# Ledger of designs, part 1: VH-VL binders against Uncharacterized FAD-binding protein C1783.01

Every score and structure here is a prediction.

Target 1, 263 residues: Uncharacterized FAD-binding protein C1783.01, of Schizosaccharomyces pombe (q9us28r162to424)
Amino acid sequence: YGIFAAPILDVRVLTNPGAVKRTYNLCLDISKYPLLEGKDWKIGGSFGIMPPNSDAEVLHLAHLLKIPQHELYVTKVLRTNGGRWPTIWGEDKPRCLYTSLYHIFKWCSDFISKPPTKSLIRLLAEHTLNPVEKSVLLALSDFRQDESYCRICTQSCVTLPDILEAFPSCHPPVDHLISALPQLMPRWYSISNDPSLANKRLEMAFTVQEYHSPNGQSRTGICTGFLEDLALAFLKARHDGSLANKKFTVPMFRGVQQNPFAK
Unless a header shows other numbers, all headers, positions and changes below count from the first letter of the chain; Kabat numbers aren't used for antibody chains.
F is the ipSAE of ESMFold2-Fast. E and O are both the ipSAE of ESMFold2, at different seeds. Each is the mean of both directions, binder to target and target to binder. V2 is 0.75 times the mean of E and O plus 0.25 times the DockQ between their complexes.
[cut] marks letters that were taken out.
Atom coordinates printed by the task and the answers are left out, and those that the model quotes come from them; centres of patches stay.

## First folded at step 1 (VH-VL)

Design a01 (framework fv_alextatug)
Fold by ESMFold2-Fast, scan of step 1:
Structure a01 (fold): chain C 263 residues (1-263), chain A 125 residues (1-125), chain B 110 residues (1-110)
Amino acid sequence: as target 1 above (263 residues)
Amino acid sequence: EVQLVESGGALVKPGGSLRLSCAASGFTFSNAWMSWVRQAPGKGLEWVGRIKSKTDGGTTDYAAPVKGRFTISRDDSKSTLYLQMNSLKTEDTAVYYCTTDYYEWGSDYYYMDVWGKGTTVTVSS
Amino acid sequence: QSVLTQPPSASGTPGQRVTISCSGSSSNIGSNYVSWYQQLPGTAPKLLIYRNNQRPSGVPDRFSGSKSGTSASLAISGLRSEDEADYYCAAWDDSLSGYVFGGGTKLTVL
């Protein structure tokens, strides 16, 4: 279905301890990737990484939505009207997907990297029981209130979990919420070492992105945070001598970033 | 309403060749990974091989007993999967099933989602 | 001759709980998800369990899967006569770069 789980062969920390920015190098095994002889595996070429939401983030969202853990992992049949999940394979016909809420939230939904849209906030308002909370959400979702939306949601880096935490009487139906959530999109990275491709290895470097809200809270970028968590887990397993018992993979695919205005 | 219909099964002499077809409907075939699985009379299931979608490179993998003799291919314009069998042996006698495969993100694992009803290949003198 | 080892047969009476085991190695069950397939007499196999313990739509909750280390188990509670079938475990094998099946277990409902 398009995503390759590339094993991590090595991790290097490129920045000194205590540095303002944290930068890592990952060495990935692409020996099992289908198109190794393709021209897209060159230095300066690009590949996509599909970043999942962390288990902590998924469980936190489930807690806020009051979804019991046993229900979170139950397999459900989702009927698509073509093209929604996953966009990478470009489905244009209705089909049935066997999946769980856990998988939808982990791999298919972007609820952390950007603030909820006005349309999503409107949905939340419809399912808010407290009249005061409802009026605030309705005001934020009003297309005439761009300045308030920008100040409160965009500039403060507010996420869906943040809104659910702030408005405890908001209980959207999970099926309506899933249909309104934006799709999780890949992030694009450059191939940093052409010589390593001769040994079916791909080298990449990344710097952890930090986002700061006006209230002093900070969070990491979805993809760079995901990659840092993998890098740190790999380094811990190497130190503990448990690498042979663990599998660390990066979900990736070959390609070039498409220009949406080009034909 | 995903459906798979295998055809082409026949009685063939040892050393002969045969091509099986699997007609797919009810889903976007071009995006699906597809496999062939066989079952000898009175025996268990044996994976033959798979072909990935064109988006995933269109590459093939084969089980050791058939590698070098069997070739899996696909025609996305016709929503059809093929298995070209060459240098057939009596041990290749089996019911051959085609399957649609599901791939799990974040791992190299997949499973067989939908199965066809099978087509019978008999290799005998 | 199968890569994954299952008992060749199992039996039970209606309403009983039956467990079918599947044993592998670190390169297959130990590192990858396990799936289970049900084959009713004279029919094609059907997906019964995927990702160790997940059920597709239409599979009753009396069927459950589990995995521990290099072994997996399929449990059938409230056994019914229509459960009489062959059951196969399967997993991807990293060493073989291929998908491997167990030898199958013939379940007889007495």
Scores: ipSAE 0.000, ipTM 0.387, lowest interface PAE 18.4, mean pLDDT 80

Design a02 (framework fv_alextatug)
Fold by ESMFold2-Fast, scan of step 1:
Structure a02 (fold): chain C 263 residues (1-263), chain A 126 residues (1-126), chain B 110 residues (1-110)
Amino acid sequence: as target 1 above (263 residues)
Amino acid sequence: EVQLVESGGALVKPGGSLRLSCAASGFTFSDAWMSWVRQAPGKGLEWVGRIKSETDGGTTDYAAPVKGRFTISRDDSKSTLYLQMNSLKTEDTAVYYCTTEGYDFLSGYYYYMDVWGKGTTVTVSS
Amino acid sequence: QSVLTQPPSASGTPGQRVTISCSGSSSNIGSNTVSWYQQLPGTAPKLLIYSNNQRPSGVPDRFSGSKSGTSASLAISGLRSEDEADYYCAAWDDSLSGHVFGGGTKLTVL
């Protein structure tokens, strides 16, 4: 079953300006969601959201990789080595995938929510020209250096773009990089209303998750940041009077299996 | 294959009426937002109006020059889009194209003319 | 008169890069995405670029789009004789509640 683009019907800000946490309620239109016979939406049931990377993060990565904007959007036949391809979760593709680097970075690749693996850092080291930079990356990729990796990469919430910025002589080939990036995974949310009682309207609440970059700058979680961006854009369009001419959607899907003991 | 075929273009006198049809095939017409775009001889493209899908309210929008004179409607059971043109003026002489409005799932925008028909010619002259 | 402003003509020789500009306001290009259409002589327009910079299947990678503020540009790299056509930009206008087109640019390949 594919991913459904659920239109946003309403947005409510649940927290006061300046609150410690920012919380929103989204009302989604699921009237056109293709439900299988005998399936239903229930209060407390779950659904998945496929969060894309933000355009700002995708363009930043492309800049660091020296990919000009006109090349980023070109649709090409892409190949990977081995039996796996960059894909959207739940959608297997042929080995030879006809797509763009923009699509892969936005929808298929997780380069933000987790630090690069030691294996990925090893790949980066192999394409680093400066001997000093290369030696640092090789040390971080050594599986025996768990303390350094944990302190520098995991505890400091280092992302792939952070490493590319810190090691300017690192120029990995794009095809090697996309083969090594982990797959972007869905995030699961609870249904806060009974959709069957209100014209197939699904309500969800979420609180923005915040983290700190290595330089202390605040960053948001991939899914909650994406949802906040949509919520703010919806509210701006409502304020500007342009909402009737815009459509904001959440890429989502119903949970397909239930615990038989869940009541 | 997605196809749009316009018909109904004719020579009409000023003040007359004409109804254009656009037969759609190869996609789920009932879910599509549809537009009419025209092009006067030797001139550029001019948007005429659009109609949203029934699920999105079935509402219509019109360009200022045609508002009050033209009406866009749809028959989802026949996969057909209509443009009813009343009080025709010589300035309405043009090739009329029907188009589907595209939705870019990845960007969440719904503002471009995706598929175009080949057009039907309307001439308003004495 | 068109709402979006394009140069009426542009020209180049085979292999060159040509750029066509499209200028609008805050109510159209400044707030909404831009699309581009190619019209070969005697034919219906064809979608060339959507959502500022996306290409539909079948459009050569020589075509690219960009948007900055209230302006947009279409770039054609490696210009070929078959690129000789009229090019139109378009955007939704929030103030008019409708799509607006540029006046079109006639591209001549010399």
Scores: ipSAE 0.006, ipTM 0.513, lowest interface PAE 9.8, mean pLDDT 82

Design a03 (framework fv_alextatug)
Fold by ESMFold2-Fast, scan of step 1:
Structure a03 (fold): chain C 263 residues (1-263), chain A 125 residues (1-125), chain B 110 residues (1-110)
Amino acid sequence: as target 1 above (263 residues)
Amino acid sequence: EVQLVESGGALVKPGGSLRLSCAASGFTFGDYAMSWVRQAPGKGLEWVGRIRSKAYGGTTDYAAPVKGRFTISRDDSKSTLYLQMNSLKTEDTAVYYCTRDLYYDSSGYDYMDVWGKGTTVTVSS
Amino acid sequence: QSVLTQPPSASGTPGQRVTISCSGSSSNIGNNYVSWYQQLPGTAPKLLIYDNNKRPSGVPDRFSGSKSGTSASLAISGLRSEDEADYYCGTWDSSLSAYVFGGGTKLTVL
């Protein structure tokens, strides 16, 4: 629905190796993008990218939740819209879908780009066996304790995996957790060229967002990390001479009228 | 076997024009930027200019001495690179080499890994 | 006359180590990777080193490159008579928007 897999035509590294920030330019093929209702691309306009979680992040979360690798990929029937399961991309009507936990964690769930909500932390507290750990999570989830939540979760860039690691007696049921996880949202980018002059070629630049985990490890933003991984894979394929045998695409859509959430 | 073969070198008078060709084989020509490099008799190497792949927009860059007089173009269907030289001067006398250019625009990476044997251009009255 | 400065000549005896320098500025060597090219008499140049210190397939490990600040160096260990050639450094120059070569160094094996 509404999301177009735009082929990457080219990648440029805009910063020298060893620079403080890493910046890239992507050239995307929009020649086959469906144009609806006479809308056109324009310089200074915007488009959305739907970033997946990395496989490493998905596998790490599965490990923390004690999901066996073989179970992660099993297709399950789930109900959307008001059930215990999340709504799939662009889905506003109740229906039964066939999907896997891997797909839900990779494409549908936001568990790394921002700290868990107070509601999610409350769910975690309810499934925490150690009374001391439980009391800490209950305090963080209290609607009157914004100072503690801001300092510990927001300012320290705490993620769901960080909490599961810090509170080893916390064992939320996977189905309850999935229903409480926020939906992955698109990230918005500016069109840096005039697509009409570029013959249906769209250019965008991005700078990798980097920060440190509570335990000091380097992390990248969900969308900029995803785009950097694609950019580096593209450059490696070009260097190897294997570019013609590989396809690299960015899941994207134009403007608000093409947004998967829009009615 | 990766090869570049230049042709079109000739003796021309000052003010004249000449078109050089470079036939590429053994690699996917359209995926690479291509450059021209020249060498005057008994002198060092001088970069003339480059053309990027069509995926990169087919844009060109030129060294100051040739800007406005020389034009680089490519025909990916024929795996051929061209150098159109106009308003030739005696200072343009050189062996002209066709090169494959491994180029990543402002990333600090830029080198020529495959070279042809060159074609000689002499500009003399 | 060249943007990058190399000694015009260098010499050594078989088995020795020789070093060829290449000096530039912040707009070229200081901010970009350096390559080295070997030109045997009567032949086209050949890529010898790229990205400061990497060797293409087929280039023996006795050739090595390095870069520090705005200068680069090519080292040839175990010098052989077949190494007699002209050696050129090269890099992108951001201020000129052009690829630039050093003036070249004629290496003589005595």
Scores: ipSAE 0.000, ipTM 0.387, lowest interface PAE 20.5, mean pLDDT 80

Design a04 (framework fv_alextatug)
Fold by ESMFold2-Fast, scan of step 1:
Structure a04 (fold): chain C 263 residues (1-263), chain A 124 residues (1-124), chain B 110 residues (1-110)
Amino acid sequence: as target 1 above (263 residues)
Amino acid sequence: EVQLVESGGALVKPGGSLRLSCAASGFTFSGSAMSWVRQAPGKGLEWVGRIRSKANSYATDYAAPVKGRFTISRDDSKSTLYLQMNSLKTEDTAVYYCTRHEWYGDLPYYMDVWGKGTTVTVSS
Amino acid sequence: QSVLTQPPSASGTPGQRVTISCSGSSSNIGSDYVSWYQQLPGTAPKLLIYENNQRPSGVPDRFSGSKSGTSASLAISGLRSEDEADYYCAAWDESLSGYVFGGGTKLTVL
């Protein structure tokens, strides 16, 4: 297991109340990180964070796909076809995985940080029953034509759930959908201290990224939103005096900006 | 370079009062939680209390034996920690150490810096 | 009695490995980090181990810490005469809203 759940030791709010941007500093405990012989942490180096989709987002997607609650959590045997999906870091060989749809949507699928690809929209079109809706999705997925895709999907920050809501006759089979969904990728952060200097602590700073949905709803970036939720929960626990009874962890790993399991 | 220097220790009669001071230097005092720890002659360490930073509204916590009698305060502009001791008892006789909690936060973690202590003797 | 329990004394010969135990409960060692302090005769205590097993700069790797459940241990390998001191474990106690120390262990190097 290459992903480590690093406990949060401290949170500092770096921006004043009411500031246009919100910036936080996190202090992480890496004392238990499994470092291999000859490996070290470096000030100014980088590390990866694997941000999960929120439970609210996973449940919303499941609702739109009409997946019954009990099916969401059932362990299933999934066969890969030689691609790098659905493993979180990928592999080129076919294999059988024992996992749940909940796990796949939460940890292995990127359905909110960028618009669906034209290939994914084409898959949606193939499983859309209303002819008018189907023709719109086919037009958006046309590789010869980028204007509509760019305006409607890219510039408006459209997500897969947005499309499923807008096209109610679209009912893709879940197994086909998960094969077409892009893999969740780590986000990379700079180490702002030297964790080798007797502390075994890693410091990082981040600024919350915000944008608007097609209908004007405020949204946050997947990783910075996840980290802000942890930071605020930590600060609340500190205020309430319950901090030592709770654990807040960041799923992270040492490395450069690449697959940490690559040889 | 990081230093804590206690002062104010004296001989006091039972029922008397005394204020101890701790001068901090070499670090950002305002960002750290600070504690007082005491040690009676020939005995072990006993935590007295702590005060958090401004980020936690200078919240204080005290050990049961001193609750209601001792008050911890700080003056960040002077980088100084105080311990006001009232209704002193003979069992309060001890060396009093000023300590800093970790440099990165205002949490009830380890005490990484200790002063050399100031002696309080409560005797008739 | 102290909230955390340590043996009152420990002893060893030069070069030997000595272990000092510290026992607590779910509200202290079971829920928070353990630190260890060394007090040489006539001096103030100094931080020896923090966050269960971490060493501050200047503490030799002969000193190591560990924690399991509601107990912690300090191990000193390659004992030297200068290690003769009192050793204290400490942790935050959530139920008391306070920091608690062990009773201390007087280490004698024979």
Scores: ipSAE 0.000, ipTM 0.381, lowest interface PAE 20.7, mean pLDDT 81

Design a05 (framework fv_alextatug)
Fold by ESMFold2-Fast, scan of step 1:
Structure a05 (fold): chain C 263 residues (1-263), chain A 125 residues (1-125), chain B 110 residues (1-110)
Amino acid sequence: as target 1 above (263 residues)
Amino acid sequence: EVQLVESGGALVKPGGSLRLSCAASGFTFSDHYMSWVRQAPGKGLEWVGRTRNKANSYTTDYAAPVKGRFTISRDDSKSTLYLQMNSLKTEDTAVYYCARVYESGTYYFHYMDVWGKGTTVTVSS
Amino acid sequence: QSVLTQPPSASGTPGQRVTISCSGSSSNIGRNYVSWYQQLPGTAPKLLIYSNDQRPSGVPDRFSGSKSGTSASLAISGLRSEDEADYYCASWDDSLEGYVFGGGTKLTVL
């Protein structure tokens, strides 16, 4: 029950340097996974990974929202009104949650994997003071403008930070934004080995997903980018002889897709 | 107790064929990868090949000297491993051991924790 | 020829410490785990060490394994006459897509 930090035992690069696609194999230690039974694991089975947003992306979003650095890391009381709290779950009664904006943006909010929804763009429009900027955001959120939304947002792989940069008069209140952001969801991977015969080790392969921003900058998928960063850091530590001094873990869980915050 | 018993070793002429069997007992045979290892008289150990389990589609790998001539198969209902040897050469003369395998990992491990006593194959005119 | 290189022989006296080396390459020991097997005269091989340094149940702690880079070592402390045997290192080789053994080391006591 819950998210398990699985230590990385090994990393292998499956593609040649400079290849168009970059593919890696990770070997994870699941020997300390809670309630581990041999029959619970099999080749071809699935497990979830909860990818965090990169620190660079979190800091960039905080800058665009004009959140002072010291406020980003402070534990605060966030009040729910019986509804969404980073869209994780709805509740029929208000409650108080103790967390930091850093934690919410890093682990709970999805602001880079897909373009903002039309409803999120509508929220941004409501907090945009420049009439020209506001009219563009309202048009993008309009149900009659699906072609424009697809061309400008979906095909150009626009993210929330991209919109905030493009519309400098847009200043959504942080609490309203957090309540409207989609929940950061697990990504599902196939087990490439039989862990019951593998001394409680789980193997997985992944190919880095790449795309281009509206201004042509190269970007990676949220989970595959996170996994590649870990893989490269592990390989560097192995090359430098410093693996014993560093810990590399993948936040993962076994089972069907479900809300990991239900308890 | 865990036991592996090889059988089928014989004197065979070059170019001939022979099938070895390995009877397993005392463990769930169907869960395990299985291998064959040989040892020529007075020489060292040489890996022949291995078969994975049903969950891994019974896939096999072989050492270069036997590729295309030898085939590893298994019958999980009888807890028995087989080695079909075709186009035998004098260099195939050896004691053939059956062994239980643990194998996996990207940082790959492969080891044999239980071995049979071996069966002798002699290829001579 | 064997893919992994071991000295053909090693010797020691009772109570001494003996080390048997095993040299490989980046495609085998450099990337994968090493196992060691003991073969007493006239018997089948027995697993001594797996995953570089792990002992199966029943193997005395006098036997230990280690690995550094593309090489591995088996150490036998408190050498006894019953340790007289052939010792083989082994590892998976990625380029051959198969398991490879060292040539074996004949250990003589006294």
Scores: ipSAE 0.000, ipTM 0.383, lowest interface PAE 20.4, mean pLDDT 81

Design a06 (framework fv_alextatug)
Fold by ESMFold2-Fast, scan of step 1:
Structure a06 (fold): chain C 263 residues (1-263), chain A 125 residues (1-125), chain B 110 residues (1-110)
Amino acid sequence: as target 1 above (263 residues)
Amino acid sequence: EVQLVESGGALVKPGGSLRLSCAASGFTFSYAWMSWVRQAPGKGLEWVGRIKSKTDGGTIDYAAPVKGRFTISRDDSKSTLYLQMNSLKTEDTAVYYCTTGPEYSYGFDYYMDVWGKGTTVTVSS
Amino acid sequence: QSVLTQPPSASGTPGQRVTISCSGSSSNIGSYTVSWYQQLPGTAPKLLIYYNNQRPSGVPDRFSGSKSGTSASLAISGLRSEDEADYYCAAWDDSLYGPVFGGGTKLTVL
């Protein structure tokens, strides 16, 4: 419950230019982070980062779903009927949310980290008008036909946008799609320093994860790609002397690692 | 197919005026965001301005070099885009391209989807 | 001076992979998506890549786009003689309140 926008104080590139592996160190300002009484950050502890989907991915999905601009950005009241809903925490009770489709797709929905589930593919099949396309999607969603589904997984990660692009007669209703999309989950990182000794500065390191799409296109992991984009933008702004009027933040929250075997 | 046909290019003296037209076909013009882009002889591309669809507010944006001198307008009943150019300068000499935005246009992540063949404007004495 | 910086020229031989860079700032590429345009000699520009890495219908998969931080790249694999053209990147720019184009890169196939 509560995501803190931690300002980036510094970025260090840990790998040589042109290296196949790209690793960065981020120094974050946690001086304004809310602290629980008697609790503190420490080396070896963990914290979560909520990576957003890139604007390019969100807009591409909106384009494939034929969502007009004025509908994408309008804030509206959305009600859950219980069960899973696109929030950082699973919702098991009916709730009212005031948000936009843009916000839901950017911050709350995971449509690129994993292939669509068989249940999601079944939903897509039900809203596919072309009989040939529909039969292919139905076959992929059949719980008795794991081979076809596994082949999609082994051909590198196929995403929801990949499927929508491959099956142009598929037009799922947005509200049905949102209810079927998995929640975007935080990624966990280790604290590399002692923040109390470092004057409320949290340090972390990360290595960019890369893979190729079915079309041979280079893709990065959702969180490491997001963090690399922030790191490079920060470094460019520092070089250009524009850091003072630019704000770079990492959406994070304290993760409490409880070891039941240690006091 | 989507087709854009520019017309109205001519030789004009500095200080003169000229109106360019772009006839659109093959898509629902009234929903499209439209732009003008120019290219001086042997030079690169330069955006001139953009007009949004009426459903998205119908707002018009201009590049600084042409603001106050050029006016973009559209006639959805005729599927036609216009560029009224006033107080022409030698620096306005270019091929002017009509472009349409994406099928679903999103704010500042706009791109030029389809381009016409261009019409040549020469400002010289 | 160009707001988006491209090399003025690039060259390659048939079958080679060529990469064209486009460098900007936080006010353009760092905040917005990048599109790429191909202009064959004597013709109008054509959209080649949009939303950083998406191809419109009819563009072969040997063309790919990528974006990292404030820079973007266009990669052309399996280079062919018909790829000889000028290539332009573009992105919205906050300070100019409009899309800006790179200076263009003339690709020569040797």
Scores: ipSAE 0.011, ipTM 0.545, lowest interface PAE 9.3, mean pLDDT 82

Design a07 (framework fv_alextatug)
Fold by ESMFold2-Fast, scan of step 1:
Parts: C-alpha cells; sequence; structure tokens
Structure a07 (fold): chain C 263 residues (1-263), chain A 123 residues (1-123), chain B 110 residues (1-110)
C-alpha cells in the first residue's frame, strides 16, 4: 500500500447554503501516485482515505489523560510486554515504536468513531479510584449488561473522551491505554471520474455525516468531518487569494475495499 | 537530454497555409501535454494553443485569435507535435515555440522550450 | 493588449534587489498558479519560477517568486549584468480556458 498525500486541485460545493445535508466534490492530484507495475485507476473503483484525528481532539484527550503538552510531542522508544501497538493502517506493528504520543493519537488510534469496547471499559474501571464511578464502569463492561451498554454507549454515541469526562477519577496509564485502543481504519470512497483517461486527477463526492453527542453537541463523522474541514479551508484560501501559497492534501491510497481484522 | 526542435517556418502569403513540426527527444513524449507559444517581432509572448496527452483525452484548446484557423495534433509514435496553420494573416508573423506543459500540467507552466521557428506572412 | 499587467521596464545596479510586479484578476492569478520566464536577447524563453515560488534545477536562489491575491512578484537579489533580459509572468485563465502572459518587463542593469 503506502499512504499518499494527494494535493487538492479543486473543491465544489454541490448543495445550496442552508441545505439539510452538505455535499462536496473534491478533485485530487494523483499524477505522482506511485502505481505498482501493471496497475491502473478506473471509474467505479474504490480508494481508501486515512482520516487523522483532529488536533483539537488529540489535545483534548491529552488533557483528560493529564499528559503535559510538551511531553505529547517528544519522540521516544515505546515498548510493550505483550499485546499490540497501534500503527498507521497498512504498516507493520513492531515490538518497539520510536514515535510520539501525538503521532499515535493522531494517526494510529481510533478513540472517536465508535464507543469503547467492553474490554476497554473494563481497563478504565481497573484504574478508577472512586468506588461509585468504578462500579458503574464495571457494570457497563459486564458481558451480561448488553442493554445498558447499548443504550448508554452505542445508541448515545459515547466516545473515550466522553467517558473520561464523565468519570474524573479514572486515570489509566497511557501505555496500557495505547495498547488497548483500536487501530484507526481507512474509509472507502468511489472514483466518480475515469482517471485512466486523465491519469492525473481523481474526483470524489462526499456528504457530511452528522450526529449528536450524549450532551447534545453536534459532531461530524471522522472522515467526512476531516474532508469538510479541508474543503472549507481550501475555499477560504481561494477566496482570500492565498490558495497557491498553501498545501491541502488528502492522505489516500489505491486499492480494493478490504475486510480487515482489527483484533 | 530533454530537447524540442521546431521546423517548418517559412515565408507565406496571406490566406496561405503552413504546417509546423516539433520533434521531441529525451523524455516520454506521450505522457506530456504540449503547447505552442508565439512571439511577434519585438513583441511579447502569446499562447497559441495546447494538446493534452492521450490518457487525458487528447483534446485541444486554442487562443481566440487562432481558433478555427489553427489545428494542433500529435503523433506519439514519432514523438512529434504539429501545428497546422490555415488562412494565415499578417498578424500571424512570429517566432513559434514548442513547449511542454510539464509533468505537473494542472499547475499550468511551460517547462521545456524549443529554439523556435520563424513564420513570416507577407505579400 | 496583454491580460496580465507588468511594468514595461525595470532597472537596477549590480548587487541591488529588483522586483517585477504582475497584476491579474480572480479568473487567472487569483485562482491559479503563476510562473515566470526569462528571455535573454536572441534566445528562447526559459522557465525561472513555477507554482508561484518554485525554482527549476539550475536557477540560482537569487530569483524568488511570490503571490498575494490577484498579483504576483518576481524578486531578483544580488543583481548581475547577465540578468539583463525580458521577464514574463504567466498564469492560466479559467474564463478563457487558456494560458495568459504578461506584456513583459525589460530589465536593464545600469
Amino acid sequence: as target 1 above (263 residues)
Amino acid sequence: EVQLVESGGALVKPGGSLRLSCAASGFTFSNYWMSWVRQAPGKGLEWVGRIKSYTDGGTTDYAAPVKGRFTISRDDSKSTLYLQMNSLKTEDTAVYYCTTDSWDTYYHYMDVWGKGTTVTVSS
Amino acid sequence: QSVLTQPPSASGTPGQRVTISCSGSSSNIGDNYVSWYQQLPGTAPKLLIYRNDQRPSGVPDRFSGSKSGTSASLAISGLRSEDEADYYCQSYDSSLSGYVFGGGTKLTVL
């Protein structure tokens, strides 16, 4: 595979201002994409996008975990005594990582797109000091409490930061947490043009996915929210005449949709 | 080394026709968009037109002053670009340059230039 | 007349910094990249700057480009006698579906 930073050549808003759904078209420069021998792009094919967690979400998680901002960016050797370390999807998972917590949280770990698993909640419970808070987390992690887990976590779209805010006595060690976080997975999109005839551009359309947090905050899907932020920044740069002085790229790769195991 | 060599420039009468050629070497010609740019004696540069690569549709675009009179074509098997000029006018008198639109064609710059061939239209 | 506006002439002395402006509109420079070409007397033009500020191999770092809004500038630092030439800016114009050049600036080294 290999993740490629595809420059954005153009952005079009496909929906009227104030519409219930927001839809955009992106034109990406794939002229320098490293194609394997004998491979080609084609209309109706698919490609993956690796959506990073926003800097705001990474900093918020670091704050909740009481990681000083300066410590977040330090590259260091991270070791594991067993289990797995999250890496960027498609890359090897070594026994030791020489990287930063910022990199792991931004590119490697999925702590936003779905609720923590029961096993992750159990880990959180083990590191919760308040007995009342601990008992609630233990109950949610119990395999026999599917209704409560579904109602509170799945149907309410609870994220790891939401749980850490709701349970302030929960202080999991960062290394234990990292080893338990699911890997950030690509999202798959259809090619809307025939790039074999262009061999330099790929067009895609996307509609922003929106939902509400347990406390009523508006949230967007991890990938469609990321793409909308890029689209709006591109359009703003075009409007204020700074477009050609800025780089907007989409981290993507050619391929077929896979059914990967994230175990 | 990457080179473009124009040929075919001549003295022609108004209303006449002329075909220019541009021989490319040192690169994979078929992958590149190609342009023609002209320069009248003592004047500035003026874009004439372009042709896209086959993989990008092989379509042509022309500047308003030459549209309908000039035709750009390419022969990828010979690594050669052509400009067919019909219904020539005295204002078409210029040095004609062949250029590549580079590998980054969507950024719209002319990377490699030939030395030019001179076309004079007079009675 | 040219679609992009350049001053017809510019001058400087050896060692000075000289700037050449290029003004357009939203359909060309405002929405697209700017390139600069140097034409020495009796020769074909050569690419000096592409994508606003990038230099091809072999172009000295004394040459730099910039763009702001619908205008662009070429800066030449440490001016030398061999820099005496005509300089052209160029962009793409979406309303014309084609490339546009500035009228050219004749740089004289005094």
Scores: ipSAE 0.000, ipTM 0.381, lowest interface PAE 20.7, mean pLDDT 82

